# Designs tried in a protein design chat: VHH binders against o67189. Part 30

Target 1, 350 residues: o67189
Amino acid sequence: METTIFQFQKTFFTKPPKERVFVLHGEEQYLIRTFLSKLKEKYGENYTVLWGDEISEEEFYTALSETSIFGGSKEKAVVIYNFGDFLKKLGRKKKEKERLIKVLRNVKSNYVFIVYDAKLQKQELSSEPLKSVASFGGIVVANRLSKERIKQLVLKKFKEKGINVENDALEYLLQLTGYNLMELKLEVEKLIDYASEKKILTLDEVKRVAFSVSENVNVFEFVDLLLLKDYEKALKVLDSLISFGIHPLQIMKILSSYALKLYTLKRLEEKGEDLNKAMESVGIKNNFLKMKFKSYLKANSKEDLKNLILSLQRIDAFSKLYFQDTVQLLRDFLTSRLEREVVKNTSHGG
Key: E = the ipSAE of ESMFold2; O = the ipSAE of OpenDDE; V2 = 0.75 times the mean of E and O plus 0.25 times the DockQ between their complexes.

## First folded at step 13 (VHH; framework vhh_7nfr_2)

Design y4 (at its last look DockQ between E and O 0.72; V2 from the best seeds 0.62)
Fold by OpenDDE, look of step 13:
Structure y4 (fold): chain B 350 residues (1-350), chain A 122 residues (1-122)
Amino acid sequence: as target 1 above (350 residues)
Amino acid sequence: QVQLQESGGGLVQPGGSLRLSCAASGFTFSSYEMSWVRQAPGEGREWVSYISDSGGETYYADSVKGRFTIARDNVKNTLYLLMDSLKSDDTAVYYCAREDFDWEFTAYFDHWGQGTQVTVSS
């Protein structure tokens, strides 16, 4: 059996499949994760995870053995990660592979899910033991959704909740999330919660709510302004955040994280590393954030970033050690930066 | 309004071939996954084949694998099922179905055609 994760999910939870061994693979790992989360919820204590790179052959076979010495064998879900590594351990001996296949074929009471973190190639699927598994079990694929499909999914969700999203707002959301399903779902849910009393979501509202700590104020706007050296606006936004009840330490945490990442990126860039790879290495994966970070890098020198980090560390220290008002310290910091910029502009204009 | 209309069914001898078509209208055909589902007399609906929105991915039930081919023309808004080596047990009403998934990524068919009868008999 070969099927999509969507169909499989439907079937598995409504009509238990006859097959007991399934291979889960695909480009969109979030779909697999979602399924596994549901699986875990369903099976609870009977949900078992095996790591192929860590588990011994004996342990593996024991885990798959249905012979519970104690008669009351509850159906178990066994999830196997890093199966490829396990296969490598078994070596090239034909007999070992045959044994594995036999064991998998004889699974009758439990469900076994072999999970791959990537899309398997045809060659891999046509090779043993996966070839055999495909014959007595199922191959489940989680393919990437098209941008259009994702867009439609989001629209449908809003519509179901009675929310009308402006086109530009929707596009902004999609771009902001980079069509990442995980991020998108989180943001959409936030927006739905925000709009519970509103029937229309505007671009401004989405900008405000998306990736924000609070429903009404976007902490990331503050960070964006600060990193782009718009200190005047940053001060205004800071005041708004505080008025909204955002804890200044939360702001500091995000800002510090961004500053450190930027500093790291700057260093890597100086070393000649590919910026895209570098960004991914520091956890910047979505295209929107990549774009933003590129802007931040252009706006800030290595020295600027270093100074920012030091300033943030100082603020943190003064707040924690001397119990100074973090908000005031942040204001002072921004004001100081603003003054410096004004002086620079006046000196170059004269 | 979403519309799906199947055609191409008929009477065929065992070992024969048929080509089913499904004309789609009222929606962006190229944005949706499509499936063929069949229902034999006295039996429940059985999924037969799936095709992705772009046509790049196809899947088949074990019962039809190697014999049936699903295809689509997104320009013509048409879904196809090529059925070769037909067997008596392939006798059923064949439905074209639009496939969608919910927010939790569970697939469902949200629209069906009227179906076309396929009868395989000597």
Scores: ipSAE 0.537, ipTM 0.751, lowest interface PAE 0.8, mean pLDDT 87
Fold by ESMFold2, look of step 13:
Structure y4 (fold): chain B 350 residues (1-350), chain A 122 residues (1-122)
Amino acid sequence: as target 1 above (350 residues)
Amino acid sequence: QVQLQESGGGLVQPGGSLRLSCAASGFTFSSYEMSWVRQAPGEGREWVSYISDSGGETYYADSVKGRFTIARDNVKNTLYLLMDSLKSDDTAVYYCAREDFDWEFTAYFDHWGQGTQVTVSS
C-alpha cells in the first residue's frame, strides 16, 4: 500500500487495514505528529514508543512479540523513531536484515509505525528493509500543504470564533510563521484569546500579540525594543506593562534570559560554531525567534551584551538590598541610555 | 461557490475503456489535492485515486492500480480519470472530491460533484 497521511487517517480509524507495518514520512511533519497524537489517544496505555538509537536488537524483537497467554494480549500501537540508527546497529550483514524483514512481515496483532523526520527519496524507499515494507505493509506520505490551504485553515478558525481578521493582519501572521502549522496553531489560539471580547484583529494587534511564548505578550515587545536600542519606545511600553499589572520580576527574568542567550551566542560565534546550531543549543528553534535573535545579534556587540547583563544584575541587587523599586531602576537605566544617545548626537554633529 | 461537475460516464463492455472529466470552478484548483471516489449500488463510498496539487504525485487503490490513471490540467481546471481494462466490479457512480481538513487536522472531503455513472456489463 502507498497513500497520503490524510487518506490513511480516513481509513485507519474507521476500518483499519489488513497491513500491520507502516512507514510515515514527508515534508509536513506536523501532520505526522497530529496523526500520532490521535493514535496515542486511541491506544492509551497500549501506545508504545521505541527509539532506534537507544534499543538493542533483542529489545526490538521482544517489543514486537505477539506471544500472549491464552489470547489475552490487547492490540498495541508500536511507534518507532530513529529507525535508521537501529539499522546501522544491524550493519551490512544480509542475515540480520533478512531476520528484521521476517519479523516485520509476521506482525499479526499489533500495528507498527516507523516514523521518519523527513521525506524519503525514491532511493531510500527502494532499499531494504523499506522495499519489503512497501510490499507487505504501507508507505504513508505527509506532503507539504499549499500556502492557500494553510491560509484558508487559519481564516476558517477565526471565522468559527466570530473574529474578523484584517487581510494585512492575516498575511503578516502567515508570512512571519513561514506557514509553519505548529507555530500558526499556537499563535492563532493566543490571538483568539486576545480578541475574545473585541472580535476584531488589526495588523498592529497581531504584531503586538503574536509570537508571545507566555502570558506576558507585551513583555516581549519591550525586550524587542530594548535589544534593538529603541529606548524611547521601550520606555513607553514599560509604562504600559506596569499599567496592566505585569510584575517587574517577570520583565527582569525574560530580559535576563534573552541577554544571556545572546551573550552565549556571541561566544559561540567567536569559537567558530555555526549560528543555526548555536541557536538550537540555547533553545531557539522557532524560525520567527531565530529571525529576531539574528536581528538582536546584529544590533548588539559582545560588550553591549556584557554591559546589559551587568546592569540587570545591579538592578536585581539594588531592588533586593536597598528595597528600591525594580521598575524605577529599569526606567532609570533606559533613561540613561537614551540620554547618552542624545548627548552623543548633539556633541558629535549627529 | 466551489463547483465540481463530472462527465464522461456511460455503458461499456468488460475490458473497455472510459475517460471521466471533472470541471472545477469557484476556487484555485491548482492549489488543491483532488481525489476520485466511487460508490457501487448498496455499498459505501470507496476511495479510488488521489492526485497532488501539481500533479506530480498520484496514488491508487489496489483494486484499480495498473488499470486507472488520474491526471489533471491546471490550466483548464479539469481533473481526469482514465479507466482501462474495466471490470463489472468497476460499476459505480464516480465522484470528483476536494480534500480538506479541520483545525485538529482531521481529514475529510469538503466538496463533491454530482457524480457520473459508469456501468460495465456484457
Scores: ipSAE 0.641, ipTM 0.844, lowest interface PAE 1.1, mean pLDDT 84
ESMFold2 (binder alone), look of step 13: mean pLDDT 85; pTM 0.851

Design y5 (at its last look DockQ between E and O 0.43; V2 from the best seeds 0.50)
Fold by ESMFold2, look of step 13:
Structure y5 (fold): chain B 350 residues (1-350), chain A 122 residues (1-122)
Amino acid sequence: as target 1 above (350 residues)
Amino acid sequence: QVQLQESGGGLVQPGGSLRLSCAASGFTFSSYDMSWVRQAPGEGREWVSYISDSGGETYYADSVKGRFTIARDNVKNTLYLLMDSLKSDDTAVYYCAREDFDWDFTAYFDHWGQGTQVTVSS
C-alpha cells in the first residue's frame, strides 16, 4: 500500500488496516510527529519507542514479539527511529537482511512504524527491506504543505479564538518562522495567550512576543519549564517531545549543558565575579539569553543545580549500566518533583 | 461559498471507460489537495484516489491502481477521474472531496460534492 499521511490517519484510527508494518517518510516531518503523537494518545502504555542506533538486534526482535493474549495484554504500537543505523548493525550480509524481512512480515499482534527523518527517494524505497515492506505493509508519505494552506491554518486558529490579526502582523509571523509548522504552532499559541483579553494582534505586538528559535524549540521550552520549576508543564512537554520523535540524548545534552553553565555561574558569583561578565565567560552573550539565565539563577540555588546535575548523571549512568529507559528515568524525576510541590502547597494553610 | 459539483457518471459495460469531472468554485482550488471517494450500495465510503494541490503527487487505492487516473486542471478549477477497464464492483456513487486538517493536524474532508452515479453492468 502507498498513501499520504493524511489519508492514512483518517483510516487508521477508525478501521485499522490489515497490514502491520508501515514506513513513514516525507518532507513535512512535523505531520509525521503529529501522527505519532495521536498514536501515543491511543496506545498509552502500549506505545513503545525504539532507537536503531541504541538497540541490539536481540532487543529489536524481542520488541516485535507477540504480546500476551492472556492476562489482559493488548497490541502495541512500536515506533522505530534511526532504522538506517539498525540496518548498519546487521551489516551487508544477505542472510541477516532476509531474517529481518521475515520477522517484519510475520508481525501479527503489534503495529510497527518505521520512521525516517527525510523523504525517501524511489531508489531507497525499492531496496530491501523497504521493498518488501511496501509489499506486505505500507508506505506513508508526508507531503510538503503549500504556503497558502499554512497561512489558512494559522488564520483559522486565530479566528477560532476570536482574535483579529492585522495582515502585516500575520505576514511577519509567517516570514519569521519561515512557514515552519512546528515554529508556527508554538508562536501562534503564545500569541493567543498574549491576546486572550485584547482580542487583536498588531505588527508591533507580534514583533514583541514572537521570536525565531531553532528546530529545538520544544526542547528549549522543556528545559525552560524544568529550570523554572513548572514540573507539570515540563512533564507534558516531555511527553510531546518523545511522541514527536525527539531523541532523548538531545534532551539530556541540552539540559545538562544548561545545568552545568548555571552551576558554574553560581561558583563564579561566590568568587566575586560580575554576573554579566561571568555569563559571557560561559558563552552566554546574547541579551535575551542573559535574561533567561538570570531567571534560572533566581529560581535555583547552588544546591538545586548540584542535585540536578547529579540526577542527570545518574539517569545517564543507569541507562548504560543497568539498561534502564532514559525517558522513563526523566519522567520519574519530574513526577517526583511535581509530587513534592503538591505536598508543599497543601502543607501551608494559607 | 465552497461548491463541488461532479458530472460524467452513467451506465457502462464491463471493460468500458468513463471520465468524471468535478467543478470547484468558492475557494482557491489550486491550494487544496483533492480526493475521489466512492460509496457502493449498502457500503461505507471508500477512498479511491488523491492528488496534491500542484498535481505532482498522486496515489490510488489498490483496487483501482493501473485502471484509474486522477488529474486536475488548476486553470479551469476542475478535478478529473479517468476510469478505464471498469468492473462491476466499481459500481458506486463517486464524490469529489476537498482535503483539509485542523490545528492538531487531524485530517478530514471538509467539503463534498453531491456525487455522480457510476453503474457497470452487462
Scores: ipSAE 0.499, ipTM 0.796, lowest interface PAE 1.8, mean pLDDT 84
Fold by OpenDDE, look of step 13:
Structure y5 (fold): chain B 350 residues (1-350), chain A 122 residues (1-122)
Amino acid sequence: as target 1 above (350 residues)
Amino acid sequence: QVQLQESGGGLVQPGGSLRLSCAASGFTFSSYDMSWVRQAPGEGREWVSYISDSGGETYYADSVKGRFTIARDNVKNTLYLLMDSLKSDDTAVYYCAREDFDWDFTAYFDHWGQGTQVTVSS
């Protein structure tokens, strides 16, 4: 069976499939996450997660074993992450793969979900063990939605709630969220809550509500680009943010916060502290954020971060004391950094 | 008003081929995923094939995989089902259906055609 995550979600919760093993993959991971969240809710304590990079072969097979020593075995949902890593552990031995396939094929009582964090290639799907899984199980794909579909989805949701959104307001919301489903969903829900007494959402209202509580995905993109030293792209994103009416002080606030945290982390790292603990100490608890911050730390030296902080302080001072245009100051900052990078690259190529 | 109209059904011998069409009107066809669903006598509706809004993604039921091809022309607002190597078990009323999904990303068919009869009989 091959199907979309949308169809799969429908059928799985209404009419349980006969198949027991499913591969979940796709470009839009949020859809998979949404499904898994529902799955977790449904199965509760019988929801089990396996990490392919951490689990031993024996543990893996045990987890998939339906032989409950204790007769009353409730149906379980087993979610497997990093399956590719597990396969690497099994090695290239044909016999091992065959064993795996046999085990998966013999799953009768439990559901097994093999989750990939990306869209699998045709070649991957046509290779063992996934080829075999496709034959006795299901392949579920979460494809990216078009901008138009996303727009329609949002419109439909507002309409269902009796809310009329101005076209400009909607466009603004979509652009600022970058059509990110997760962020968009959150913002839309906030707006719905806000508009519970209002039938019309204006651009001004959306601007006030959407970005008052949550950090704009686009702002994070800007910060991400800046911290990863993609200054050219950062400039473009900055311009976009400004065009959409993002206040430069908001950008500065987030950027300053991140820079300070990073600097702190760098110092702690130099002292030999555990990075994970250090990150938690500065309020970074989310695994995704941890991952991002690790990337930022790799991309920036202690000196880089110090200079960044100083620059941001300068911008803030000039904006507040001299009433200079914060946006222009940020542009100048980015341009200056870009120029420096170009010079560095030309000096080493020669 | 959303309208879907199937055509192209008929009587065919086993091993034969048919081409079904579904004419869509009353909505932006290119913005919606579409599916073919069939219903055999005395049986429930069975999903047959799916095609994404752009036509870039297609999926098939195991029962028809390799034999049926779903396609669409967004300029003509038409959905197609090419059916090859038809079997007696393919006898059914075939429906085109517009596919949508809710806020929680659960798919549903919100509009159906009247259906076209396909009979495979020797």
Scores: ipSAE 0.548, ipTM 0.754, lowest interface PAE 0.8, mean pLDDT 87
ESMFold2 (binder alone), look of step 13: mean pLDDT 83; pTM 0.832

Design y6 (at its last look DockQ between E and O 0.80; V2 from the best seeds 0.62)
Fold by OpenDDE, look of step 13:
Structure y6 (fold): chain B 350 residues (1-350), chain A 122 residues (1-122)
Amino acid sequence: as target 1 above (350 residues)
Amino acid sequence: QVQLQESGGGLVQPGGSLRLSCAASGFTFSSYEMSWVRQAPGEGREWVSYISDSGGETYYADSVKGRFTIARDNVKNTLYLLMDSLKSDDTAVYYCAREEFDWDFTAYFDHWGQGTQVTVSS
């Protein structure tokens, strides 16, 4: 059996499949995770996870053995991660693979889910033991949804909640999240909560709420302004954040994280590393964020970033060690930077 | 209004072939995954085949794999099912169905056609 994760999920929870062993793979891992979450909820204590890189052969076979010494064998869901690593452990011996296949084939009471963190290649699926598994079990694929499909999904969700989203606002949200389902879901839910009393979401509102710590104030706007060296506006936004009740340490945490990532990226760039790869290596995977980070990198020299990090460290130290007002320290920092910029501009204009 | 209309069913001998069509209207056809589902007399509905929105991904029930081919023309807003090597057990009403999923990614068919009868008999 070969099917999509959507169809499989539907069937699995409504009509138990005859097959007992399933391979879950695909480009969209979030869908697999979602399924597994539901599975876990359904099976509770009878939900078991095995790690192929950690489990011994004996443990593996024991886990798959249906022989409960004690007669009341409740159906179990066994999820296996890193199965490839397990296979490597079994080695190239044909006999071992045959044994594995036999064990998997003989699973009758339990469900076994072999989970891959990527889309398997045709070659992999056509090789043993997966080839055999495909014959007596199921191959489930989680494909990426099209951008249009995702857009429609989001629109539908807003509509169900009675919320009208402006087109430009929706596009912004989609771009901001990079069509990442997990991020998108989180942001949409935030927006729905925000709009509970509003029937229309504008671009400005989405910008304000999206990726914000609070419904009304966007911490990331502050970070954006600061990193783009608009210190005057940054000060204003900072005041707003504080007024809203955002804890300054939260702001500092985000800013420090960004600064460190940027500094790392700058160093990697200097070494000639591909910027896109570098960004991914520091956890920047979203296209919107990539774009923003590129802008930050253009706006800041390596020295600027270093100085920023040092300043942030100082602020943190003064706050924690000397119990100074973090907000005031941040204000002072921004003011100092603003003054420097004014001086630079006056010196170059003369 | 979303509309799905199946056609192409009929009486065929075992080993014969049929091509079913489903004309879609009232929605952006190219944005939706589509499936064929069949219902034999006295039996429940059985999923037969799936096709992605772009047509790039296709899946089949084991019972029809290798014999049936699902296809779509997004310009013509038409879904197809090519059925080869038909067997008596393929006798059923065949439905085209639009696939949808909710916010939790639970899939369901939100629209069905009226169905077309396929009878495989000597």
Scores: ipSAE 0.503, ipTM 0.764, lowest interface PAE 0.9, mean pLDDT 87
Fold by ESMFold2, look of step 13:
Structure y6 (fold): chain B 350 residues (1-350), chain A 122 residues (1-122)
Amino acid sequence: as target 1 above (350 residues)
Amino acid sequence: QVQLQESGGGLVQPGGSLRLSCAASGFTFSSYEMSWVRQAPGEGREWVSYISDSGGETYYADSVKGRFTIARDNVKNTLYLLMDSLKSDDTAVYYCAREEFDWDFTAYFDHWGQGTQVTVSS
């Protein structure tokens, strides 16, 4: 079968299909995340995750065939990440790929979800083993939602709560978050709480309240300080944000988005592209944001941005995979940067 | 305000063809993904086909794949289902349905047409 994540969601939790193996892919990764969150809630202890880049062939096949020994066999949901890396372990040998396909075809008591972090191309989907999975299992795509549909989702949520949001305020919020579904959900819910008694949201209120815990402290102040390399003040602002209840994932999302955009802009500038057009190509159209990004580009080399991106990816991975404290990882990162600035200034001083 | 109106159903012999239409009004049709859903006598509703807002992505239930084609005309605000090689199992009321999702990204159909009857009999 081949279908959308939304159509799959409508049936899987009520009247699931007979197929047992599914490939999840697509441009709108948050929709895959929400489906897997519902899957995890349903399966509890029987929800298991395999990482194709870390697990051996034997462990992989054992995980797909496990049964209970104490009087019952309860179905499991097995979620596989980095399946492409697992395929690399099998090499080019046709017999090993045929074994994999046979094992996947014979899954009968469990569900297997092969998760890709991007939208697969026709070539990839027509290659084994995914070609075979399409015939005995299912291919499920999470397509990008249009900006208009995302805008309508947000508008409907505010209207549901009786909140009148100014059009300029809404457009600013959408632009600020880059139409990111996870970020929008978090900030809209906070804005609803803020406006619960007044029932009005203006542009100035969104500018003040989004990502803020007080009138003078917000996530963008932290990002600004970090990107301008004021690590001591960045640490203080981070502590304030956390003490006032800002979720560290919000901080990581904004910082990662800015770092990736800056790296892209640095590369485009080195290729001779017009900076203003390059900024618009990465979604920076607001004049205030353009000026901020110009200052960040002046303060950071391409190598600085590369190292920042790698550090953020490490923090994100450790937080999610190993349940490490995201806030402490951020503090450690900033402390390390501050200590290196002290060494750098001392080495060049004198 | 949202209105979906199906047409084009009828009686057809096995192996025959039909073209269903769904006229949409009261909303920005080109912004919404759409589906066809059918209901056979005494049965629950069965999803048949999906088309993205631009028409660039289409998906089909296994029971109709290769025989049915979904299409849309965003200028005329019309959704189509071209049905070929019809079988007795295709006998159903066919509904045009608008794809929607809530704040928690739970998917559903928020608006349905009145349906058009397709009957395949020898």
Scores: ipSAE 0.618, ipTM 0.848, lowest interface PAE 1.3, mean pLDDT 85
ESMFold2 (binder alone), look of step 13: mean pLDDT 87; pTM 0.868

## First folded at step 14 (VHH; framework vhh_7nfr_2)

Design z1 (at its last look DockQ between E and O 0.65; V2 from the best seeds 0.59)
Fold by OpenDDE, look of step 14:
Parts: sequence; C-alpha cells; structure tokens
Structure z1 (fold): chain B 350 residues (1-350), chain A 122 residues (1-122)
Amino acid sequence: as target 1 above (350 residues)
Amino acid sequence: QVQLQESGGGLVQPGGSLRLSCAASGFTFSSYEMSWVRQAPGEGREWVSYISDSGGETYYADSVKGRFTIARDNVKNTLYLLMDSLKSDDTAVYYCAREEFDWEFTAYFDHWGQGTQVTVSS
C-alpha cells in the first residue's frame, strides 16, 4: 500500500493495519517526527529504536524476530533509522537482501517502521528490498503542505486561542519562517504565550517576539547550548523541542555525533595535528560549523568530552535496554551538569 | 459554507464502469487535499483514494488499485473518480471528503458530501 502520512496516522491509531512493515519517507520530515512522537506515546515501553549504522546484522535480525525476543510479549513498535547504512553493511550480496526481505516479511506481531530522512526516489522504491516491502507492507509519504494550507493552519490556531492576527503580521511570520512547519509551530506558540492577555497581534509585536535569538528552538541550538555549557538554557530548549514533537533519540544522535567528533578533534590536537585539517577529516567542512566546533573545543576539556560521551552512552543504554524515558534522562543529565557548574563557580568565588 | 456534492452513482453490472463527480464550493478547492471514501452496507467507512491539492500525487487503496483513477479539475472545482472493472464488492455509498489536520497534525475529514450510491450487481 501507498498512502500519505496523514491518512496513515489516522488509520494506524484507529484501526490497526494488517501490514506490519512500513517505510516512512518524504520531503516534510517534521510530519514523520510528529507521527513518531505519537507512536512513542502510544507504545511507551514497547517503543524500540534501532540504528542501522550502529546495530550488527545479528542484532538487527534478532530484534525483528518475534520468536526470539518478543515471543509472548505485547505488540511492539520498532523504528529503524539509518536503514540505508544497514543495507550498505549487508553489501551487494543478493542472499543477504533476500534474508532481510524474508525477515521483514515474517514480522507478524510487531510493527516495523523504516524511516528515511528524505524523499525516496522512484528508483529506490523500485529496487530491493523496498520493492518487496511495498508488496507486503506499506509505503508512507510525508509531502509538503501548500502555503495556503499552512497559512490556514496558523490562522486557525490563533483563532482557537482567541487571537486576531493582522494580515501583515501573519504574512511576515510566514515569510520569516519560510513556511517551515517546525519553525512556525515554535513561533506561533511563542506568540500565543505573548498574547495571552491580548486579542490582537500587530506586525510590530510579531517582529519583536518572533525569532528572538534566545528563544529560537531547534535541535542544533540545544546542542550548541549544551556544548557551551549553558545547561539552564539547554533545559528550556529541550522542553520546547519535546513539546514540539522532536524525537529525543534524534537529539541524542546529534549530540553523540558531535561529542565523538569533538573528542576525536581534541585528541588530534593534542598530537599536534592541524585543527582545520582534522575537522575536515571528521566531516566538518563548513566554515560556520568549523567556527562552532572551535568554540566547543575551547569550552570543553578532553575529560569533559569523555564524560559527555560516557553519559550519552549511558542514556542510550538506559533508554534502549531498560526503556527509561530518554527525555527524563537528558533532563537529569543537564541538571546534574548545571549543579556541578554552580558548585564550581561558588568554590572559585570564595 | 463548505459544500461537497457527489454525483454519478448508479447501478452497473460487474465489469462495468462509472464516473463519479464531486462538486466543491465554499472554499478554495485547489488548496485542499481530497479523498474518496466509501461505506458498504454493514461495514465501516473505507478510504478509497487520495489526491493532492495540485493533483500531482494520487494514492489508492489496494482493493481498488489499478481499477480506479482519482482526478481533479481545480478550475471547475470538481473531484472525479473513474471506476473501471467494477466488482460486487465495490457496492457502497461513495463520499467525497475534504482532508484537514489540526495543530498537532492529526488528520481528519472535516467535510463530507451526502454520498452517491454505487451498486454493482448482475
């Protein structure tokens, strides 16, 4: 079956589909994220995430095998990220692909969601294993919404809150956000909070409130704040991200990646290697990003980075193995770090 | 006010063809995704087909794939469903539905037509 994310979501949560394996892809990744957030909420401890770039073939197949891991247990939702990387690991061997297809086809009690971070091409969908998956499972696409639909959505939201937005103000907001759903959602929520006692939002008010550097909430800002050891702000941003449907594991993935790169860079620096070359070697080629990473390196010692990595690994393990709330674990981590920094500052000021 | 009005239903023999139309008014038709949904006697509503706002993307239920074609004319504010190779199992009331979603991106159909009866019988 082929369907849109909206239709799929509606059906999935009201009438469970017969199919068990689904491919999620599309241009609008935010919709996929939102769906996954809802999925996580529904399944709770029975929500499992696999990372195709990290998991071994054996682990992967075990995780998907109903008889081995999940026999007699409640229905689970298994989300697979970086599936392409996993496929690369399997190599070009036809037999391996066949095995994969067989395993996926035999999923009966659990739901498997293969998530792509972009819209798949027709060629990709027509090639194995996705071709086969499409035959016994579902292909779900998250398409971009029209500008008009987005505008109406925003207007409706304001209206529901009893807020009248001037036309110019609305247009400004839409243009400024570039009709990005995530950004719009964040900004609209901010404006709603701002207008809690106001019935009208003017252009001037929107200009003042929208896109304030301190309140711009995205995953990268969170990572930036964390790595620069602004834990208080990081906590606030984390809460915002979660409230807007950002999946905690995505945050963790980015953090882990950055932490590992930083640690590597720190080691290379200690060995006397050129930092610019080192950054390029770990995939940091953009000048802006280089600048940011330099700032992170200045803000963190090798030990700090090591501890960060260990903490992230712990969070990941507790989340995956013990099904603890990843968000709470992250909060605890940040709170702990914040407390340490406060103690450090008080000890040096005395 | 938003209005959807289906037409084109009727009695047809197995293997026959029908063309359903849905006339839309009271909203910017070209800005909305549209679907056909059907309800057979004693059964729940079943999604049949989807078309994007521009008409560039179409999706079908497995039960009708290859037999039904959804189309739209945004100038005429009309949604179409071409039904070929009709089967007895296709007997149902067919509804035109406008797709909507809330702030949390929960999808729902916010407007329906009155429906048109399609009966496939020998």
Scores: ipSAE 0.478, ipTM 0.731, lowest interface PAE 0.8, mean pLDDT 86
Fold by ESMFold2, look of step 14:
Structure z1 (fold): chain B 350 residues (1-350), chain A 122 residues (1-122)
Amino acid sequence: as target 1 above (350 residues)
Amino acid sequence: QVQLQESGGGLVQPGGSLRLSCAASGFTFSSYEMSWVRQAPGEGREWVSYISDSGGETYYADSVKGRFTIARDNVKNTLYLLMDSLKSDDTAVYYCAREEFDWEFTAYFDHWGQGTQVTVSS
């Protein structure tokens, strides 16, 4: 079977196909992410994610198990990222590849989604094990949306909110984000909030509010919530990031960078340095980002930031030295902070 | 304002061939992916085939693969379905449908033609 992600979405959620193993690939990665988000909503507790670079061969085959030893048989959705890295673990041994193909061919009760972060070439699809998967399963491609269709999607959203956007402002936004759907969705939603009263967006306003960030913008939402101590929402966003395929080490990298910058800014502020100048010295030049960092500095003491940095260092060390799951360590950190906030609220709110 | 007008249906014998056309107006046809969808008597609608905006990518339901060909002419704003080796199971009303998606990227068909009847019988 070969089809588009949109056609697959329409079919899978109404009359699921007989095939059980699917390869998802393509140039428009955000469409794959939105499909997987809908899949997670459908399967809930029966939605599992495997990282091919982190799991053992044994764990991989166990996750594909058709029958639960305890609790009966339930249909599951198993989503596999970094499958190429898992294949490297198998090496070039013909016997190991044949075992993998046999396991995938015999999936009967579950669905397996092998997710690639790029569009696969014909040669890649013609190589084992994907050649066999194409035979007994399905290949699903996420086509690049045309620039005109992306423009119309954005324009339609502004019109639905009653916001008149100038043509040069719209074109600037599209070029700034490179027509990236995830970035566009974030920036458009920010601009809608900004323009909720005025109902008009000029080029100058878009230049002041919108910006492009080189890494996943949803990671910055998580970091924002954590630094403003909204741990309940941060936990929800963390779960969303993992389901969208964001690697935990990327999250750790960005959070650690922000924490270090904030700690440095606290030290410079204590020395009497002008805050705007200090921010530029640590690479914060964008007006929107300056506004966010000012709010982070207001919400966090120097000691808060020192403790955060130490906690992040501990999470990194335990992930590597004790083979503990980075995502679970982040959850434990946030849960501990949430319970700490509840205790403070109860003692002050009485 | 968006209009889709199918034509070319009719009565054919099993094994016969037919060409369906869909004339599009009221929108930038060359910017939209398009599909053919059919509905047999007493049944739900069944997706038949998809074509990308440029025509460079096509996909088919397994039931028609190898027998049907989807094509488009972006100069004439026309979508085609070339049907060969027709079977009685192909008897249906055939609709030209415009692909759309919302802000959450939920896919659907936002505009349909009136349909054209294809009947395959002796």
Scores: ipSAE 0.673, ipTM 0.850, lowest interface PAE 1.1, mean pLDDT 85
ESMFold2 (binder alone), look of step 14: mean pLDDT 87; pTM 0.872

